# Designs tried in a protein design chat: VH-VL binders against Lysosomal thioesterase PPT2 (PPT2). Part 5

Target 1, 268 residues: Lysosomal thioesterase PPT2 (PPT2), of Homo sapiens (Human) (q9umr5)
Amino acid sequence: SYKPVIVVHGLFDSSYSFRHLLEYINETHPGTVVTVLDLFDGRESLRPLWEQVQGFREAVVPIMAKAPQGVHLICYSQGGLVCRALLSVMDDHNVDSFISLSSPQMGQYGDTDYLKWLFPTSMRSNLYRICYSPWGQEFSICNYWHDPHHDDLYLNASSFLALINGERDHPNATVWRKNFLRVGHLVLIGGPDDGVITPWQSSFFGFYDANETVLEMEEQLVYLRDSFGLKTLLARGAIVRCPMAGISHTAWHSNRTLYETCIEPWLS

## First folded at step 23 (VH-VL)

Design p76 (from p71 with heavy chain G108A)
Fold by ESMFold2, fold request of step 24:
Structure p76 (fold): chain C 268 residues (1-268), chain A 123 residues (1-123), chain B 112 residues (1-112)
Amino acid sequence: as target 1 above (268 residues)
Amino acid sequence: QVQLVQSGAEVKKPGSSVKVSCKASGGTFSYYAISWVRQAPGQGLEYLGWIIPMFGIARYNEKFKGRVTITADKSTSTAYMELSSLRSEDTAVYYCARGPGFTDDWEAYFDYWGQGTMVTVSS
Amino acid sequence: DVVMTQSPLSLPVTLGQPASISCRSSQSLVYRDANTYLYWFQQRPGQSPRRLIYKVSNLDSGVPDRFSGSGSGTDFTLKISRVEAEDVGVYYCMQATHRPYTFGQGTKLEIK
């Protein structure tokens, strides 16, 4: 029998968005118990990411308890950051595959039409003033906003991303790294035609340097210093990278070829 | 020029509820945290919570969670604060004020206040 | 909650003389962005509060320059260089660095 699958949605999203993914799993792996967590839907996804982590943690505990053999996580967009934090804070998680579906794992520095609704008068170069304030850190987008031109401010003021990346010292860093490393596989999915995640390589732990040149995962200090376990996990053969071109941000969970190529092999 | 105009004074019995309105004009209402602060007679100021009308997200001072509900109607530029299970200690002037937001002038930390609404809880 | 303590609570002042109001917080108000979210408000008799000063020392538009703010960390001061009759009222400090926002007890300024 197949391990249960837990699905965590992204910003402005809801459980209904995953109906096609559920169909694919049912057709290819009949009998799989799939739970799409119905928390922080829609605009509630703007609440602080640590609050979302706490709520999702409470929801996954009973599911994991009923499946001592393990579970899989499929985590979309912003949800991939929630899931990575879950893997760090849960001493007793039993996650085999963590499937990160076009998630901004190294942060976001995008100036798209979707973000103009949230910040109607500001350009991305000025959002650091709001995002790195005590006010801005009460909102999820600002919790992973990563302005490469104000990196010192990011490192000091980020209440979420800089901590789970091990970029700022904190008393739980060693325990969080230990917990994260208990995952069986990390499956990174994304692509150049996403249109929202900026840079799209953030889904593979790549990000801009100060000149907006993308450095890949293996060039990042968090990898080189192994701050939360990426280097260890790669050396263990547990990181799977599955890029796919031609998929827009809202289509990752409704593309059958993507599912069969990048997701299905990891749903044992 | 931003203006916040509140509903009139109310007299309520213990155990009932009250709903105070705050209508905004002269600025962007929907992108700011419309906040509520109360002042009991002869006392200082106490923060209750806020709502951002565009996002429909409210946050409450934990002291009042479960009794206060803050809502907004973006189409009428009006925010509402409802306090339930009223007690005599809830007798106060209730103010709305403009909190921080998501515009170039985001740092609004109570730069404009409504005129206040007296709520009296008496048997 | 962060406790904001003002002194004095009552401040009688002769017209034309200076006035000084102290505000002390139970925690540092310096946020990780290096800003200090400390605010001063004036409430004239029978009126709503009005913001005078934002982020420690910045005067709001339309506030006379006889008002000034200073301080750092946990200790802050509002000064009026020459008190005028219009300055009668209650003055509050407020912090917005920590949740929830909290106010001092107020300082009632009166002409003696």
Scores: ipSAE 0.834, ipTM 0.915, lowest interface PAE 0.7, mean pLDDT 92
Fold by OpenDDE, fold request of step 24:
Structure p76 (fold): chain C 268 residues (1-268), chain A 123 residues (1-123), chain B 112 residues (1-112)
Amino acid sequence: as target 1 above (268 residues)
Amino acid sequence: QVQLVQSGAEVKKPGSSVKVSCKASGGTFSYYAISWVRQAPGQGLEYLGWIIPMFGIARYNEKFKGRVTITADKSTSTAYMELSSLRSEDTAVYYCARGPGFTDDWEAYFDYWGQGTMVTVSS
Amino acid sequence: DVVMTQSPLSLPVTLGQPASISCRSSQSLVYRDANTYLYWFQQRPGQSPRRLIYKVSNLDSGVPDRFSGSGSGTDFTLKISRVEAEDVGVYYCMQATHRPYTFGQGTKLEIK
């Protein structure tokens, strides 16, 4: 039998968005128990990511308990960060494949449609004024805002991303790394035509330097220092990178070709 | 000039609910939080919670244990504060205030206040 | 919750004389962005609160420059260089660094 699949949605998203994905999984892996977690939907997805992590943890624990053989996670967009944090705080998770579906794993720094909706009068260059304040940190989007021009603010004020990345020292860094390393495979999915994740390489742990030059995963300090286990995972062949062009952000969970190429191989 | 205009005084019985409105004008509404603060007679100020009208997301002071519900109507630029299971100690002037926000006004923390709404809870 | 403690609670002042109000927080109000989210409000008799100072020392527009704010960490002060009749009312400090937002008890300024 196939391992259960747990799906975590993104910002302003709902379970309805994954109807095609469910169809694809049922067709290619009949009998798979797929659970799309209906938590923090719509506007509730703006809640702090740690709050979301706690909620999702409560939901996945029973599922994992009933699946001693392991489970697969498919986590879309913002959900990918939630899942990574979830795997970091859970010392007893049994996740085989963690599929990060177009997630800003290394953060967000772009004037995207979501950003314009949230901050209609602010450019990305000024968003640090809001996002790194107490007020801003009450919203999920600011929890992974990564301003390359204000690195000190990011490192000091980011209450989520900087912590799960191990970029800021904290008492749980070693334990979180250990927990995250329990994952069987980390499948990173994204692409240049996403239009939302900025830079799109963030889905592969690439990101801007101080000159807004995109550096790849292997050039990032979190990798070089193995702060949360990326270097270790890569070394043991546990990281899969699946870039795909021609897919917009809202189509990652509904594109059949993407599913067959990047998702399906890891659901066995 | 930004103005916040609140609904009129209320007299309620214990155990009932009250809903106070706060209408904003003279500026942007949807992207600024509307915060609620109350003041019992002769007492200080107490924070209740806020809402961002554009998103409809609200945060509350946990002290009120879910008795407070804050909502907003973007079409009328009006925020609402409902307090249920009213007690005599809920007798107070309730204020709405603007901020914080998601605009280029980075310092919009309680910078404008409504005129207040007196809520009296008595048997 | 962060406790904000003001002193004095009652402040009788002679017209033209200076006034000083202290506000102490139970923990540091310096946030991780290096800002301190401490505010001062004035509430005249029968009126709504009015913000005077934001982030410790910044004077709001329209507020006379005889008002000033200072302090750091856990200790803050509001000063009035020359008290005028219109300054009668209750003054509150508020912190927005920590959830939930909390206010001081208020300081009632009166003219002798």
Scores: ipSAE 0.912, ipTM 0.948, lowest interface PAE 0.5, mean pLDDT 96
Fold by OpenDDE, last read:
Structure p76 (fold): chain C 268 residues (1-268), chain A 123 residues (1-123), chain B 112 residues (1-112)
Amino acid sequence: as target 1 above (268 residues)
Amino acid sequence: QVQLVQSGAEVKKPGSSVKVSCKASGGTFSYYAISWVRQAPGQGLEYLGWIIPMFGIARYNEKFKGRVTITADKSTSTAYMELSSLRSEDTAVYYCARGPGFTDDWEAYFDYWGQGTMVTVSS
Amino acid sequence: DVVMTQSPLSLPVTLGQPASISCRSSQSLVYRDANTYLYWFQQRPGQSPRRLIYKVSNLDSGVPDRFSGSGSGTDFTLKISRVEAEDVGVYYCMQATHRPYTFGQGTKLEIK
């Protein structure tokens, strides 16, 4: 039998968004138990990410307990960060494949049309004014806002991303790294035509430097310092990068070709 | 100029519920949080919670969790605070205030206040 | 919760004389963004609170410059250089660095 699949949605999503993915999984892997977690849907996805992590943890623990052979995670967009945090805080998770589906793993620094309605009077260059305040950190989008021009604020005030990245020292950094490294495979999916994740390379742990030049994963301090285990995972062949062009952000979970190429191989 | 106008005074029995409204005008409503603060007679100020109307999410002072419900109607620029299971200790003037928010006014922390709504709980 | 402690609680002042109100927090109010979210409010008799100062020392528009705020960390002060009759009321400090927002007990300023 196939290992159970747990699906975590993204910002403003719900379980309904994954109806096509469910169809694909059922078709190609009949009998697979797929659970799309119906938590923090819609506007509730704006809640602080640590709150979401706690909620999702409560939901996945029973599923994992019933699947001693292991489970697969498919985590979309913001959900990818939630899942990474889950795997960091859980010392007993049994995740075989962690599929990060177009997630801003290295943060977000863009205000595309998809996000502009959240910040009608704020350009990305000014969002640091709110996101790194106590008020801003009450919203999920600010929990992974990564302003390359205000790195000090990011490092000091980011209550989520900087911590799970190990970019700011904290008492649990070593343990979180150990926990995360329990994952069998980290499958990173994204692409240049996403239109929301900015830069799109964030889905592959690439990100802007101070000049807004995109650097790849291997150039990032989190990799070089192996602060949460990326370097270790890569070294043991546990990281899979699956870029695909021609896919918009809202289509990653519904594109058949993407599924067959980037997702299906890791659902065994 | 920004104005917050609240509903009129209420007299309630213990165990009942009260719903106070706060209508905003003269500025952007949806992207500013509406915060609620109460003041018992002769006492200080106590924070209850806030809602940001555009997002539709609220945060509460845990002290009141389960009894306070904050909602908003973007179409009417009105926020609501409902307090259930009323007791005599809930007798107070309830204020709404603007801020914080996701706007260009980065310092909008309780910068505008409603006129207050007196809620009296008595048997 | 962060406890805000004001002193004095009662402040009788002669017209034209200066006044000073202290506010102490049980925890540092400096946030990780290096800002201090400490505010001062004035509540005149029978009126709603009015913000006077934001982030320790910034005077709100329309507030007379005879008001000033200072302090850092856990100790803050509101000063009135020359008290006027219209200054009668209760003054509150508030912190917004930590959740939930909390207020001081209030200081009642009266004219002698």
Scores: ipSAE 0.911, ipTM 0.948, lowest interface PAE 0.5, mean pLDDT 95

Design p76 (from p71 with heavy chain G108A)
Fold by ESMFold2, last read:
Structure p76 (fold): chain C 268 residues (1-268), chain A 123 residues (1-123), chain B 112 residues (1-112)
Amino acid sequence: as target 1 above (268 residues)
Amino acid sequence: QVQLVQSGAEVKKPGSSVKVSCKASGGTFSYYAISWVRQAPGQGLEYLGWIIPMFGIARYNEKFKGRVTITADKSTSTAYMELSSLRSEDTAVYYCARGPGFTDDWEAYFDYWGQGTMVTVSS
Amino acid sequence: DVVMTQSPLSLPVTLGQPASISCRSSQSLVYRDANTYLYWFQQRPGQSPRRLIYKVSNLDSGVPDRFSGSGSGTDFTLKISRVEAEDVGVYYCMQATHRPYTFGQGTKLEIK
């Protein structure tokens, strides 16, 4: 039988957003137990990411315990960061496929409609002042805000992303790397027409340098230093990159062609 | 200039609840952490928690978790603090104050205070 | 919780003389952005608190220049160079580097 699938939603999301994805899984992998976690729904998704990781960890433990052969994770947008942190902090996770669905894995540096709503008077060039303060780090978007023009503040003050990327030293770095590397496959999904993730290559561990030139995953220091295991995982043949053009941010979990191409092959 | 105006004094019995209001004027209300601080008679200041009205997200001092609820009504520019299961130790002046926010002037760490609301808990 | 300890708790001062209030924290108040989120407030008799100083040493608008703040790490000082009658009241330090925000016990300044 098929491994259970756990779905983790993004910012301002709810379980209803994944109804089409659930239909696709039922059609192609009948009998699969799919759980869409409904924690931190809507505006509660603004709470600190470590708080969300703690809550999602408590929810996934019994599901993983009932599935000794393993589970799959499908994690959308901000949810992909929650899931990557889960893989690091759980000594006993049994995740086979981690499917990262248009997630800002190397951070976010973009003026979106959500950004305007959250920061009504500020431009992206000024958000570092708020986001890298103790106040800003109480909010999920600031936990993965990555200003390429204030990288020193990012490296020093990020309470989440700089830690799970191994960009700042911490006592758990070795254990987190070991835990992350127990995943069977890392499936990276995203595309140039997303419109929210900025740069869109963040979904593939790419990001801006100081000149806003995108460096791809293999050009990133976190890859070159293998700080949390990306280089090791790629060398094992366990990283799958599945880019697809023509899909907006809210459509990744409701596009059948994307599902069939990028998700379906990795569900058991 | 920002002004915070609070509701009037309250006398309450032990075990009941109280809800204090804080109406803001003269500035952006919705994007700041409207915070609550209390002061027992002859004693110091104690932080309770905050709400950002625009986001509807509140955070509480763990000491008061389960007894304090902080809410806001954006349409009236009013924040509320409700304290339940009142004890005599809850007798205090309750202040609202403007905390940090999400505007260019975000560093508003209690730069404006309300006039205070006396809550007396007496059997 | 970060404990903020003020000294002295009672401070009688002769008009025109200096006053100094100490505030110590149980943990460093330096955040990873290199800022120190320490604040000073004045509460005059019968009034709500008023912020005097933000981030250790920055004087708020409308606060007389006889007030100054200094310190680093865990040790902070509020000074009044020449105490005036209007300065009577209780002075509080507060930290906002760590959750939850915490206040010192207060220092009551009185004219001798």
Scores: ipSAE 0.841, ipTM 0.920, lowest interface PAE 0.7, mean pLDDT 92
Fold by OpenDDE, fold request of step 24:
Structure p76 (fold): chain C 268 residues (1-268), chain A 123 residues (1-123), chain B 112 residues (1-112)
Amino acid sequence: as target 1 above (268 residues)
Amino acid sequence: QVQLVQSGAEVKKPGSSVKVSCKASGGTFSYYAISWVRQAPGQGLEYLGWIIPMFGIARYNEKFKGRVTITADKSTSTAYMELSSLRSEDTAVYYCARGPGFTDDWEAYFDYWGQGTMVTVSS
Amino acid sequence: DVVMTQSPLSLPVTLGQPASISCRSSQSLVYRDANTYLYWFQQRPGQSPRRLIYKVSNLDSGVPDRFSGSGSGTDFTLKISRVEAEDVGVYYCMQATHRPYTFGQGTKLEIK
C-alpha cells in the first residue's frame, strides 16, 4: 500500500490544474489515495498565507491521522510556502516526502507577465511600498515578497516568509524548526525556464543579494544559521534538488518527464 | 476628478435587507479598494469593510460579519454594500470611500468619499 | 480593536484664533514598515467626510496650509493656525495600522 498523497495548489490555481498529475500517480502507483485540497482556489489564493495555513491544516490533520505510516505532500508554487509553514507549525505531522514543486521558497522579486496584472501601475522596484504596508500584508503575494534592495523592510514587515525562515526573531522559531525537521525528505523542484518564480533559484532556496546576484542555498544566512533547519536537513541527506530546464511555470504539474524524474521516486 | 456617486435614500423594515451602490468615475477603479463607512444620526464614523474589485476580495469588520456583503462590478465601476437582518440601530448614512489599493498612488487611503446614502430602518 | 480617543469633543473657537485637537490611540500606530497610518478627516455640516491629512502630517491636495498634523506613537494633534468660518464641522482621526480601521469620536468645531 502506498502512502497517501496530499496536493496543495498555487496562486490562482484549482484542483483542475492537477488532473494530469493525478493521472500519472494513478498509473505509476495504483491505489494511491490522492487528495487535492480544494481550499482557497482562484482569487481566494490571494488571502493571507497564515489564513491559508490554518485552513489547510484543518484539512490535512484528519488525513494524517488516518495514515499512521506517513503521507507525502506535493505543493505547487505558492502552495510550497503554505506547506513549509504547515510543517513548521505542526508538532505532530507525519510527512515522509515534502515535494516543493516550483515554489518561491526564498521569496519572490520579479516582474513577470504572470504577475503584472496584479501590479499594473508599479514596477517591481516600487512594490515594497505596497507589500510591506498593513494593506499589502493582507495579500498572499506580499507575504513572500522579498525585496533585496529593502532588506530592512522585508525583515521587519514580512509577516510570513521572514518568520518561517527564522530571519526575524519570534517566540516560536525554535519550535517551528524542530517541527519542520520532522520531515523525511525535502524535494526541491524548479528550473531556469519557469518564467514566473524570480529568481528561479528561489525554488532551491537561492536568492538575490543586494546587487541582484543570485546566491545558492549554502550561501544564504538562513542556511548558515540553520534558522529553520535547512542546514541540518542537508547534513543528514534529507534534501533532494531536482532542477529541470524547458518547463514553464504552469507545466510543472503536467509534464510526464518531470514527474518520472523528480516526483515519482518519492511517492513510495 | 475622481467621484463616487451613491444610490438614493432607502427606507426599510426591520429584518429586511438593503443594498447600496457606489459608482466611481474620473479615475481608475479596479485596483483601488472601495471601503464602506456608516454614520448613525449624530454619531461618529464606523468602518464596515472593503473590496478590491480587480481581485474580487473583500474584508469585513468582524462586528458586521455575516450581515454585510460587499461586491463589485468592474465593468460598471460600481461597488455594492448589502446589509441584511436590518435593525433600528442600522439607521445611518452609509458612505463609500476610495482606498487603499495596489496602485502607484500609495497614499490613497479614503481620499475620496461618496455623497452618502441614508438608510432608515423603522417599523 | 484599537480605541481612538479625541479631545476635546466640543471645541468653540473665535474666528482668527488657533485650534488644537488631540487624538490618542490605545496602542502604537507605528507599523513594521516604520510608517504611522494616522489620518484626519473633516466633515462639514450636511457633507461627506473629507480627508485633510494622511500619515500624521501630510496635507491632502487643496487643504489650506493653516492645517497641520503632528504626533507619534499613540499621541497625535491636528492644528488650525487661524480658524475660518468654513472650518466649522466635525473632525475625526482614523487609524489604518491595525484591523479593523477605527475612528475617534469626533470633535465638533464651532465658532463662538
Scores: ipSAE 0.915, ipTM 0.951, lowest interface PAE 0.5, mean pLDDT 96
Fold by OpenDDE, last read:
Structure p76 (fold): chain C 268 residues (1-268), chain A 123 residues (1-123), chain B 112 residues (1-112)
Amino acid sequence: as target 1 above (268 residues)
Amino acid sequence: QVQLVQSGAEVKKPGSSVKVSCKASGGTFSYYAISWVRQAPGQGLEYLGWIIPMFGIARYNEKFKGRVTITADKSTSTAYMELSSLRSEDTAVYYCARGPGFTDDWEAYFDYWGQGTMVTVSS
Amino acid sequence: DVVMTQSPLSLPVTLGQPASISCRSSQSLVYRDANTYLYWFQQRPGQSPRRLIYKVSNLDSGVPDRFSGSGSGTDFTLKISRVEAEDVGVYYCMQATHRPYTFGQGTKLEIK
């Protein structure tokens, strides 16, 4: 039988958003038990990511316990960060494939229509004023806001991304790295036409330098220092990169071609 | 220019609930949190929680153990604070205040206050 | 919770004389962004609180420059250079660095 699939949604999403994905999985892998976790839906997805991590942990632990052979995670957008953190804090997870579906794994520094309605007067140039404050850090989007022009603020004040990345020292860094490395495969999915994840390479752990030049994963300090295990995962062939053009952010979980090309191969 | 106008005084029985309103005018509403603070007679100030109307997200002081519910109506620029399972100790003036926020006034931490709503809990 | 301790709790002052209120926090109020989210409020008798100072030393618009705030870390001070009759009321410090927001006990300023 196929390993269970656990799906974690993104910002402002719900289980309903994944109806097509469920259909695809059912068609191609009949009998697969797919659980779309109905936690922190809608506006609740704005809650601090660590709170979400705790909630999702409580939900996945029983599922994992019932699946000793392992499970697959499909984590969309913001959910990809939640899942990465989840795998970092869980010393006994049994995740075979961690599929990061268009997630801002290296953070967000966007100025898109999607974010404008959230922060109409506090976009790229100003959001650091909020996001790196105690107030801002109470919102999920600020937990992975990565301002390349205010890197010191990011490194010091980011309460989530900087920590799971091991960019700021913390007492759990070694353990989190060890835990995360329990994953069988890390499947990174994203693309240039996403329109929300900014830069889109963030889905592949690429990100801006101080001049807003996008550097690849292998050029990132977190990789070079193997702060949370990326270098180790890559070395053992555990990282899969699946870029795809022509897919908007809200279509990653509903595109059949994307599913067949980037998701399905890892559900066996 | 910014004004917060609260609903009138309330007299409640123990075990009942009270819902206080706070209407904002004269400025941006949706992207500023509305915070709630209470003050028992002759006592200091106690933070209850806040809501950011645009997002509909609220945070609470855990001391109230889920008795406080804060909501907002963007269409009327009004925030609400409901306190359930009222006790005599809940007798206080309840204030709403503006901030913090996700807008141009980066320092909007409790910079504007409502006039207060007296809530009396008595048998 | 962060405990905010004010001193004195009662402050009788002669008109025209200076006043000083201390506020100490049980832990540092310096946040990881290097800001200190310490605020001072004035509450005149029968009125709502009014913010006087934000982030330790910034005077709110409309607040007389007789008021000033200072301090760092865990020790903060509100000063009034020349107390006026309208300054009678209770003054509160508040921290917003740590959740939940917490206030000092208040300092009641009275005219001798």
Scores: ipSAE 0.911, ipTM 0.947, lowest interface PAE 0.5, mean pLDDT 96

